# Ledger of designs, part 7: VHH binders against B box and SPRY domain-containing protein (Bspry)

Target 1, 197 residues: B box and SPRY domain-containing protein (Bspry), of Mus musculus (Mouse) (q80yw5r259to455)
Amino acid sequence: SPLLTQLWAASVLGSLSGVEEVLIDERTVSPLLHLSEDRRTLTFIAKKSKVCSDEPERFDHWPNALAATAFQTGLHAWIVNVKHSCAYKVGVASDQLPRKGSGNDCRLGHNAFSWVFSRYDQEFCFSHNGYHEPLPLLRCPAQLGMLLDLQAGELVFYEPASGTVLHIHRASFPQVLFPVFAVADQLISIVRGPLAT

## First folded at step 1 (VHH)

Design d04 (framework vhh_lunsekimig_d3)
Fold by ESMFold2-Fast, scan of step 1:
Structure d04 (fold): chain B 197 residues (1-197), chain A 123 residues (1-123)
Amino acid sequence: as target 1 above (197 residues)
Amino acid sequence: EVQLVESGGGVVQPGGSLRLSCAASGFTFSSYALYWYRQAAGIERELIASITSGGSTNYVDSVKGRFTISRDNSENTMYLQMNSLRAEDTGLYYCAKVTEYSWESGYTTFDYWGQGTLVTVSS
């Protein structure tokens, strides 16, 4: 990998005091997903639940969920444990992302409102607005870190254990972004901040 | 072309065992998750078991502890070992494969289906 990229990644990660405390917004959780009591773990149940209320914020087709926290300015970092899933998407989405329907407009990575790292079994990809960039990873990450710099217009995907940068996407992001999640196998969970056990 | 061919079905008494096989061709078998579905008369096809390329498995609650899904990447074959069979396990068993575009929803139509193998548990 380029030396400058590794030096930059080490500098940025070393300057962080920790990762954000992020929780899932239960109102957004797809009926294909079960949300844990601590609102950190999303489990794919492979069957639509009739228990879920039909709220305007709730995804009704794709197995998506949003974080409760919105990012508008500054530098943000969070980590997701993906060890137990072979099919997931994690990244950020605009508040304009549609919640209802089966079309690509609310499918993560297939619209102008979402930017995601995805895994489908042994394939890894970065996706935005229907453009899919394959990522040649030597091994499956157990955890995925995300770093969002809204001033610089950078979204970084990295492996926390090794400090390896997996992908950097540069863009002029919309004013409000949420961490976004999709899981279609087993479960994924948001890692607690450094002050939580 | 992608092909999935099921075999191993038959007539068995309650409490008996059967092993189903799904022979695959036309794609890189080791790179894909694969699925077993069951269709009983008058009932929609139900996902019974899945196995990832790495060997991680998942089961519907009604078969958990009784059925075991496995794969042999060198033979391009997936298996379903069925033990302690019940009358309600009777049905046509299908293997299935999905591309990334269908993966995100457990209720979507799969890309490729086999023709099925019939399992009859006498009652």
Scores: ipSAE 0.017, ipTM 0.253, lowest interface PAE 6.0, mean pLDDT 81

Design d05 (framework vhh_lunsekimig_d3)
Fold by ESMFold2-Fast, scan of step 1:
Structure d05 (fold): chain B 197 residues (1-197), chain A 122 residues (1-122)
Amino acid sequence: as target 1 above (197 residues)
Amino acid sequence: EVQLVESGGGVVQPGGSLRLSCAASGSTFSSYALYWYRQAAGIERELIASITRGGSTNYVDSVKGRFTISRDNSENTMYLQMNSLRAEDTGLYYCAADRYTLDFETGSYDYWGQGTLVTVSS
């Protein structure tokens, strides 16, 4: 309805006005990924980078990266352009997420420290701690919005252009959360946002 | 389920060209990232070229500018066009397919072909 649409829009705008721009932390970027100069675009390169400084923060196996900004309280919203990728994961991860190794403890959605929306070809899932909930989407989203409400304990995945809520996950989240990204086909890009300077 | 079959190998003189093909049966190619590996006598199998589901390509430095990887999803076939061939390009060439990003150090993939031999000799 119009009223529900207005309430949804007000919630999203309120979140965006309260958050800083999300940028990727270059120190965390997997050697299987190329990060753009503006720190918004992750491109899957399917080959380990020549520059492979093994910092403690860097993922060394899975094609993962974290945002530079940690969320601890309040409302946060960000949007990712996913139209160029058929294989990606986006969501949030605890600072306790392990960075090293090929096991499920570093694989987004297969451990207690990550909550992600994923696409693989025409299949969509929400995943956390090895639990995978299939999402029956009629159309591939070109953009994915995330709204994190740490007071309410809600992580919302939505399609910004249509205003459609794709999934809501409720949890008692750990104290420190980062937007987290994985891409295994082409690229994904953090949308600059209409309120960025 | 996917079966991969390589073809197009042979004997060629230095400076020559060959085109390798990797044909898939079973599942559609469009769901997979695709790879060419090379194994020379006495050395480990190495990744030389890759192509993602969306068509992005990567090459090992020794073949960059000389080799071109491509895919034809309608024919379920991947190609490796090899130009300006050198003696060090001699080896058994394998194609591989994977639905997920793997650590290339392990060489573990969902599907492998049996290989096609390329010999560069005068």
Scores: ipSAE 0.007, ipTM 0.207, lowest interface PAE 9.0, mean pLDDT 79

Design d06 (framework vhh_lunsekimig_d3)
Fold by ESMFold2-Fast, scan of step 1:
Structure d06 (fold): chain B 197 residues (1-197), chain A 123 residues (1-123)
Amino acid sequence: as target 1 above (197 residues)
Amino acid sequence: EVQLVESGGGVVQPGGSLRLSCAASGFTFSDYALYWYRQAAGIERELIASITSGGSTNYVDSVKGRFTISRDNSENTMYLQMNSLRAEDTGLYYCATSPRGYEYWDTSHFDYWGQGTLVTVSS
């Protein structure tokens, strides 16, 4: 039932003592994005052409990037500061996500390989495989938490400050998953984990 | 060409009822989430109700228990049943759906909007 699902998610969140340190994989960063030296901040640079190597891992059209950490089993949590952006996507992607091209195959939330929370202007959605489920939020979150339970097959989006669960998605995740990011306005930053420096 | 056409608005007394319709064409209706927004003069549009392709619904607290959103995929039409109407419900009601195939840094999630249908609740 939806209530039992929410209670389960709250119980799992309550059992966590901290979140993981996640860093962005610079090899995957789109030429439309600038990655900070500490590999935590992605800034949208819009019309500027960025000369970078054409690694097989690099997104070449959409403003996407992947984390350097792959999740295969267990329970994982990370937080992204989204306060400064009105156009972003955060969530997880399969290692099968195509990197090259302008089609929906590489556009987060428009393919079978990515599951994302998205903001565009004042609208919020959960998106997967071209389906957009509206999330009628009364306040813009400053931070977004993600909790991935690969044993249970659940991806939870929550607001860390209040502990409010914003969305729960259930799926069978047979592939290796990476935290995934897209930003098309200003910047987003991965919040430092308790073991960072 | 994508078209969304709202109908069913009008003038009603407080406590009255109206049923709004949103007729859609130009896209695969059953695959998309659909939304009702309300806008009062000079006020930003507010999401009132939503329905997913699977039929899950959500409402803002001010209309919960009074309004019911539904969809008919065979007719490509979404509805909003409005009961126990209040003066605060006065406004232009818009239906909307998510864009498809657009570059997301220059396109809103809600590119497809109808023209709106006016609801006036007055004595």
Scores: ipSAE 0.016, ipTM 0.147, lowest interface PAE 6.9, mean pLDDT 79

Design d07 (framework vhh_lunsekimig_d3)
Fold by ESMFold2-Fast, scan of step 1:
Structure d07 (fold): chain B 197 residues (1-197), chain A 124 residues (1-124)
Amino acid sequence: as target 1 above (197 residues)
Amino acid sequence: EVQLVESGGGVVQPGGSLRLSCAASGFTFSSYALYWYRQAAGIERELIASISSGGSTNYVDSVKGRFTISRDNSENTMYLQMNSLRAEDTGLYYCAREKTYTYDDFGTYSYDYWGQGTLVTVSS
């Protein structure tokens, strides 16, 4: 039920020590994206305007980027400000996600290596391995939270301001996962977590 | 299966002319905008000319007045007439089709790269 899901989410979120500090791995950033100096903001630039180093880690077609931090065990939470974009994907990806090419194997949500919440204009969807579940949202979220419980095998998408759970996906996840991002309109920004030393 | 096949590239002296062709199959040609892109050594691909489904054309300043883009909907072919060629026009020329958008295909840009390209070399 929706109410029970909201109560459960509020209980879990209330018990967290806050969201984690997540930063983008500059080496993975598509040439279609600009990464801010603080490594938290990805801006879609639509047209490749300069030659980038061709690292093996770098996506070369889709407007994707990975976080620098890998998750292997435990409970992890992070928040993305999505207020300024009508075309984005956020979630998690395996380190096995291919970086080169224009095919579905590099396209978030169309392969076995990525699990994402997506927005395209007024349509919202959860996608994994070519399976796409429409999400009937009444309001566009300004911020999107993700909660990954690797012990329970759960990935939760929620709205931090209201504590509303938008989607829960249950799976046996690969040994290592990274937060993953794609943006094809304006920008998205990772919300600052607790101070790192 | 959408296919775009470029042809007509070659070696030409400065001041010469070439006509590039882009033969299309696998979609309703008349319904899509089409583009010519160029990639020079050490430079990212750039859009140089476009033609809408209705026939409206646009060019970058460096080729305006020298290049003419056109389409033949009955033959499913797009052309680029290149006149007064300069050494700076040397590069691989790619034909591209306007992207079809869906909720899953919001696209990296308003176009897709479809062909392998045709090489144009302007040298004396």
Scores: ipSAE 0.016, ipTM 0.146, lowest interface PAE 7.0, mean pLDDT 80

Design d08 (framework vhh_lunsekimig_d3)
Fold by ESMFold2-Fast, scan of step 1:
Structure d08 (fold): chain B 197 residues (1-197), chain A 123 residues (1-123)
Amino acid sequence: as target 1 above (197 residues)
Amino acid sequence: EVQLVESGGGVVQPGGSLRLSCAASGFTFSRYALYWYRQAAGIERELIASITSGGSTNYVDSVKGRFTISRDNSENTMYLQMNSLRAEDTGLYYCAAGDLTWDEYGRPDFDYWGQGTLVTVSS
């Protein structure tokens, strides 16, 4: 049941020992994005004419980027600061996600290779393979947490400050998954690993 | 039926100002993210400014602090205020509109384009 699932997820979140250090893979970053020197912040620059090398790994149309860290087994958690953006997508993608072209096969949430939470202004949604579920949120989250349990086949989106579960998706995931990001307004930043007091 | 019509282009001296307008008809203007593109001779069109349905704005570095994009939903019109114009700002300026849907935000392809208005910065 949805209620029991929410109670279970809240219990798991309460027992988490911290989050992982995740960094962006510079070679995947779209020409529409600027990556900070610490590889944690993606800024939308709205400029297709940005000069950059055309690597096979690089997205050339949509404003996407992948993390350098691949997940294949186990329990993984990471947090993204989304306070400064009203247009973004965050979640996970298969290594099979195409990098080149303008089609839905490269558009996060419109293909079998990506699972994302998205925001556009005041609209929030979970998307996978062209199926999207509107999420009725009362407040815009300043940070988004993701919890990926590859053994259980669960991807959880939550708000770290409140401990509120925003969405849970269950699936048989591909062998290799990467945190994935898209930003089309201002910036988003990956939060550092375990918080230093 | 759907139209985007640019106006306000012309010839101006370096350091001068122009305000471009993009008037929309045939669709629900307030739903759309709106964009200004510039095309110089022999160069691909580049996105120079954008404004979301909620009013959030973005600019390329070369125009930051000089250009201001705005929208008036009651008049179905988008504007680009251009100050401190430089010779490099010369080009055809196109307005474009993309759907308000969260899946289409930031998409390089657009549903609607204007015909373009010429801006020439010359001495």
Scores: ipSAE 0.014, ipTM 0.215, lowest interface PAE 7.7, mean pLDDT 80

Design d09 (framework vhh_lunsekimig_d3)
Fold by ESMFold2-Fast, scan of step 1:
Structure d09 (fold): chain B 197 residues (1-197), chain A 123 residues (1-123)
Amino acid sequence: as target 1 above (197 residues)
Amino acid sequence: EVQLVESGGGVVQPGGSLRLSCAASGFTFSSYALYWYRQAAGIERELIASIYSGGSTNYVDSVKGRFTISRDNSENTMYLQMNSLRAEDTGLYYCARLTYSEDYLGGDKYDYWGQGTLVTVSS
């Protein structure tokens, strides 16, 4: 899809107040990832750590993590700083997403339970259930905004600074969705608060 | 644009040594695992050595103790030091940055290969 400048996403995000800040669920963090003490930054460490406990919720192969907050109804927005990573996935996942194993059922974008925007070097795409839509971005975004409208059935990826919509996915989503993250280069971090300071 | 360029191949006698280099550009070198593959005449391309971003290495049994893989993140270069070379080591040597089921966020379109460098071990 082409790049469209839609100030709508920025306007909607600006009208949201009292939205709970998204934090990573430390129980889900892959042993390939380090989670910061503020639970906002995921760093790819490329070597499995033996310090991770074996919770049922924890991803044991892919470098994935889930947010602690589940979305069931309404309008939700969050922003991720992706400037320092050339390999990441961000989006939403169903609570039904398997956590164990190396198969595509746990690989974000390759199963019926995850919807993600991804970067691998200079390639960008939207992925769901093994279908990958290339996104023709002219510049690498430093921050990615996500807007999830569960009433409308829309997941919007946008550039917060410009309000430019990068991709819109429409679907009938499951009742319980979590922000989901994967990092395979450097780090990504959840941005605290709205774009305007 | 991701590019991998091999050099250092040549003709050597059995028992001799060669050092191969793989110069990389177009990506954050220090963040990726890199691989040396070998393709001998009439044989499929095989993985002979791996080096991960953290510095850990792996080797196929036939080269253990003879070959050493290393990387220089400041020069964006990976090396393969080949000692005690045998006739069966003859082949095209490729460096690669691969995406597979054990490589996290990739797909086939993100597999990158060098052009290959020829190593000939003969008396």
Scores: ipSAE 0.015, ipTM 0.192, lowest interface PAE 7.7, mean pLDDT 80

Design d10 (framework vhh_lunsekimig_d3)
Fold by ESMFold2-Fast, scan of step 1:
Structure d10 (fold): chain B 197 residues (1-197), chain A 123 residues (1-123)
Amino acid sequence: as target 1 above (197 residues)
Amino acid sequence: EVQLVESGGGVVQPGGSLRLSCAASGFTFSSYALYWYRQAAGIERELIASITSGGSTNYVDSVKGRFTISRDNSENTMYLQMNSLRAEDTGLYYCAARSVYRYTGDWETYDYWGQGTLVTVSS
């Protein structure tokens, strides 16, 4: 039941002490993206950056970036402001996600190493390993929350202001996961948690 | 089949206003992010304004507060309202459209381009 699932998820969200402040790992940021000085905002620049250091960690084709924080166990929550973008992907990725190349192995949602909520204009879906599940959303979310429970094997996407659960994915996740981001229109920003510095 | 047709360009004095239109046909207009580019003499074509399918806008600093981009999905038309025009705003203005459904991450070349409309700000 969608209602019972939503009530269950809201109960779990209500037990959290707030959300984590996650920062983007500058070394992973694609040349197609500009990272703000506070490391929370990714802007799609529609042209490859002239400053392209060739770190092994850096995505070199797709407009992707990883968080600096790795999750190995426990319950984790973070929120992204997505109201300014009509083309984005947010979720989690394994440390095994390839960084180099233009193939599907580096494209979020098209490989075994990434699990993402995506917006393409007015289309919303959850994507993993080339499987794309359309999501019947009544409105475009302004903020998107993620809750990752590594012990229970659950990744929850929700709208923080309304408490609405948008999607729950259950799986046996790799223990080393990073919040992952892709932007192909305007910008997205990681929201500061209540207890963030 | 697919066309973007710009109109509204012309000669105007400094401080004047112009409204550019970009009429689209042959594709699902509402699904495209839309852009205005400007090409001035001696410089490469630059992005000056954008509007997403959802209506979010962005501007280059030199036109912010003076130019307003908008779209009308029912009429398949995008607009650029240009106020307080300056001599440096002179150039060819190009309409461009790219489908966000064709998310590839390689935005260096846009899917569709108009022919351009000339704006001359001169006394």
Scores: ipSAE 0.007, ipTM 0.172, lowest interface PAE 9.0, mean pLDDT 80

Design e01 (framework vhh_7w1s_2)
Fold by ESMFold2-Fast, scan of step 1:
Structure e01 (fold): chain B 197 residues (1-197), chain A 120 residues (1-120)
Amino acid sequence: as target 1 above (197 residues)
Amino acid sequence: QLQLVESGGGLVQAGGSMRLSCAASGTFSSYAMGWHRQAPGKQRELVAKISSGGTAYDDSVKGRFTISRDNTKNTVYLQMNSLKVEDTAVYYCAAEYEFDWGSDYTYDYWGQGTQVTVSS
């Protein structure tokens, strides 16, 4: 029942004691992105940096980055401020996601290793393995919440201010998942935990 | 949505100069901006383009036209010098997303056009 599932997800979100503060893994950050000193803000610079180290973990083409935190079990929630960007992708990726190359195997939502909510101007989609499900949103969310339930096999995208569930994806997820980010306009920021100053 | 409004067109004598302006109603730093034109009986053609990679011009206007942008004003300009009768056309401002990383969607924004008439 889609209605009952949305009510259940909303109830779970309401019962959470807080949202996790997730930090970006600097080693994964694409040369098209600038990472802030606090490791929470990714800014699209559209110009490759010549000072980026050649890490095996680093995306070298698409403007992607991974969180430093790996999820293997349990219930996890985090929020991203997307107010300042018209082009972004946020969600989760397997540790098996390739980092090198310009192909679809590294392009979030176009491979078996990534599950993302995406915005491209006024269009919103959920994308996984080349399947793109349009999401008919009447307003642009300022913040996006993600709830990952690894026991239930659910990834929930929601709007924190309204409590509205935007999309629920069910899957048998790989053993290790990372929050994943891409930004191709302005910036996105991981929201600090509720008690952070 | 990004909206583009052209201005600065009109009538000018051959050998004269004219500057077209295109104002965007949203942030456009992530977009390549172009000027296209369509003369009577011809297909619409790219005249000049400005992107993160630099500027490009059609051979017919090289050395005569200059494209520039002001990201603080969200405006792109086309400075037209040494105008010829064959430059007479409706000039359109266009915005094209510079980075195709999304799904199958392509986003192109067009203005309504501004008439440029060059008399002999």
Scores: ipSAE 0.017, ipTM 0.223, lowest interface PAE 6.3, mean pLDDT 81

Design e02 (framework vhh_7w1s_2)
Fold by ESMFold2-Fast, scan of step 1:
Structure e02 (fold): chain B 197 residues (1-197), chain A 121 residues (1-121)
Amino acid sequence: as target 1 above (197 residues)
Amino acid sequence: QLQLVESGGGLVQAGGSMRLSCAASGTFSSYAMGWHRQAPGKQRELVAKISSGGTAYDDSVKGRFTISRDNTKNTVYLQMNSLKVEDTAVYYCARDLYYDSTGYPEDFDYWGQGTQVTVSS
């Protein structure tokens, strides 16, 4: 339909012109995750790191990490390679998301501070504040694009290669949002943005 | 509701092998499943985890233990090779509380009764 075509075109244009170089904030990385030297790849290691540190920014229980880039206004787009993981969550989180504890307040998709697309095996969901909307996808995406329009109040999940919109969530978002990641199988990696000319 | 029953434990000599089984009554095929162990005077720890995407192991058992699942039989297995005296513990089968398993014991909601594994020198 015309609406789907228009949304698809907007997603592709956002990918080409608005795709940002997003890096993971090493201070936030859960001890269950290994962060690569280039700060783009998160690997699930299923065991707490030998290094015990009491940084206030660091998630200490759930396998979460935040991007170093904060979004406050405007239109933002980034892409994550998810080909190698069957259990992950990607989306956005408020700076108010708690970092410490094992409760749902720190678990992505189970609190008022995070909005995520998730995969577990062949099941896909959009989750926010304990509400889980199943997504009947016919194929597993190898890459996931996120498009965040803070003025319009839209978070779009799409497949960059095909331009297919997978889910759109509309809401009044808090002013400060970070790309957020969780990995519970293998690895995910942030795709590099276009090179400056 | 889901109930987990472990079997296959016992006494084994160091260097030997043993296979533990965890039989589930109820639905678990789409859940992550883990084997945990508790040695005398120690906290319970995750030994191995299996999900649809793959397996994860504690460093102390990598290369020696293998977790597998047979969804048609509703059973999870832990194959233990090259057993060491330090592997002596009660072994528990558990289901992940949610799909984003962290490996911490407190994240698992259904626990089996446990099966004793004793490795003699």
Scores: ipSAE 0.015, ipTM 0.313, lowest interface PAE 6.9, mean pLDDT 80

Design e03 (framework vhh_7w1s_2)
Fold by ESMFold2-Fast, scan of step 1:
Structure e03 (fold): chain B 197 residues (1-197), chain A 120 residues (1-120)
Amino acid sequence: as target 1 above (197 residues)
Amino acid sequence: QLQLVESGGGLVQAGGSMRLSCAASGSFSSYPMGWHRQAPGKQRELVAKISSGGTAYDDSVKGRFTISRDNTKNTVYLQMNSLKVEDTAVYYCAADTPWEGYSSDYFDYWGQGTQVTVSS
């Protein structure tokens, strides 16, 4: 039922879009990333550009960042503008995701603690625990929507403009999850929801 | 999945020339591509890199080696001129992701390696 899932997701997101605020936690931001003043935009700077504090929450190798708020129950929806990047990962991560080191345990999609949609140039996939499912997309999405239903155990990736569901992952998720982000080309931005139309 | 197939290695006399080819299957015209080598008793090193921003070379090969790419054929070349005995190594073609380069990510790929031996 891909069409039924699209209708359901659009209906649910319509009531949540623009209501829930997702902001990036500056303490988690990799030294390879610049965080904007409004805490919604991550820019890849391709170099260590400043001395960062050695906070235990901060990723020190991979260009990762976490949202400031955790999801523990209920329905949550957020949208990321990915138009300007050809290399990114977006999804959710457990609070148990390690922050330090260059290994797969900190690499989004290569461990038991992260579930991500990824793009590298024209290749798209969903990744979790080292399992990588190629996604045969006909067009590059300008925005990616995520819908997390912690009661149903579903994470949905969709394209907001078309209403197209790109991927559905079903799992018994950990009780505490954060939106998670990685960018290795240009920038990505969390969208507050359409204020105009 | 992206695959890299190398060719063109072999034995050559000092002062000679050799061209290595790296043919790739799949969509990767935007990928930074590089040639690495590992000489006997030494660690692997980056020799040449090509990206949308241009080419870059290790100082030891500048003026002697040229990296080029044919995006319509998805093939990367390393033209090696004025070869020296110290250029003897196994040469590897790699597709580099912006995450780190040469990593074991799903989208990272390495060729099998091709031996280049330069005799005196």
Scores: ipSAE 0.013, ipTM 0.230, lowest interface PAE 7.7, mean pLDDT 79

Design e04 (framework vhh_7w1s_2)
Fold by ESMFold2-Fast, scan of step 1:
Structure e04 (fold): chain B 197 residues (1-197), chain A 121 residues (1-121)
Amino acid sequence: as target 1 above (197 residues)
Amino acid sequence: QLQLVESGGGLVQAGGSMRLSCAASGTFSSYAMGWHRQAPGKQRELVAKITSGGTAYDDSVKGRFTISRDNTKNTVYLQMNSLKVEDTAVYYCATEGRYDFLSGYEDYDYWGQGTQVTVSS
């Protein structure tokens, strides 16, 4: 049941000793974004004035980027610092997510290939395939954790400091998923896990 | 229905200043506001954006333009200082929809009609 799954997810989160090293794939980074040298920080730069190679992997309209690591099996966890941004999306996307164009097929949360938690000013939402579920949060999270269980078919969004589950989405996910990011205000950063050297 | 009305445009000499205003009317909660511009023969571009978390500016206007908001009057302003001939454009204010964010002009939900700013040498 949903309640039992929430109890299980909370138990798993309480047992996690760390999160994975996740780095941004520079080939995917939108020309609206600046990627830091350590490949962890995405900064919104408000215009498409950068000369970027026209790679098939690169988003050319929406301010999106993918992680360099694909998740194919198992349990994965990562954390994003979102304290400095009032407009962001974080979650997962299929390798089938289109990269080119301004349409909803490339807009995170508006297509069948992306599942995201979003902040837009003071509004919080989970979005997938054009379905948007408002999330009534009492406080703005400074960090967001994601837990992806590909075998169980669950994507969990949580607050790392408290271990509080913010949202659980259940689906039969495509086997190949990437952490996905979008920023339209200031910056977001992938938090270094205990496995990072 | 939300309506955005721009004012404050016109002719100004290079080095001068101008303040654009955008008044919002209708039933909504404004989330984020942006100023975009379109110069003759160019694509529309985001100039400045204001959210509850802060402001963002195009590099060409940083230090010269300031976006601000008066929630009491449901109005957003663009203060333009040290104007250059290349700032000549139609300036549009726009606001974003609930549960999403926008990076290009075609993504905004509500637009003003635009106000012409002409900077003479």
Scores: ipSAE 0.016, ipTM 0.278, lowest interface PAE 6.1, mean pLDDT 80

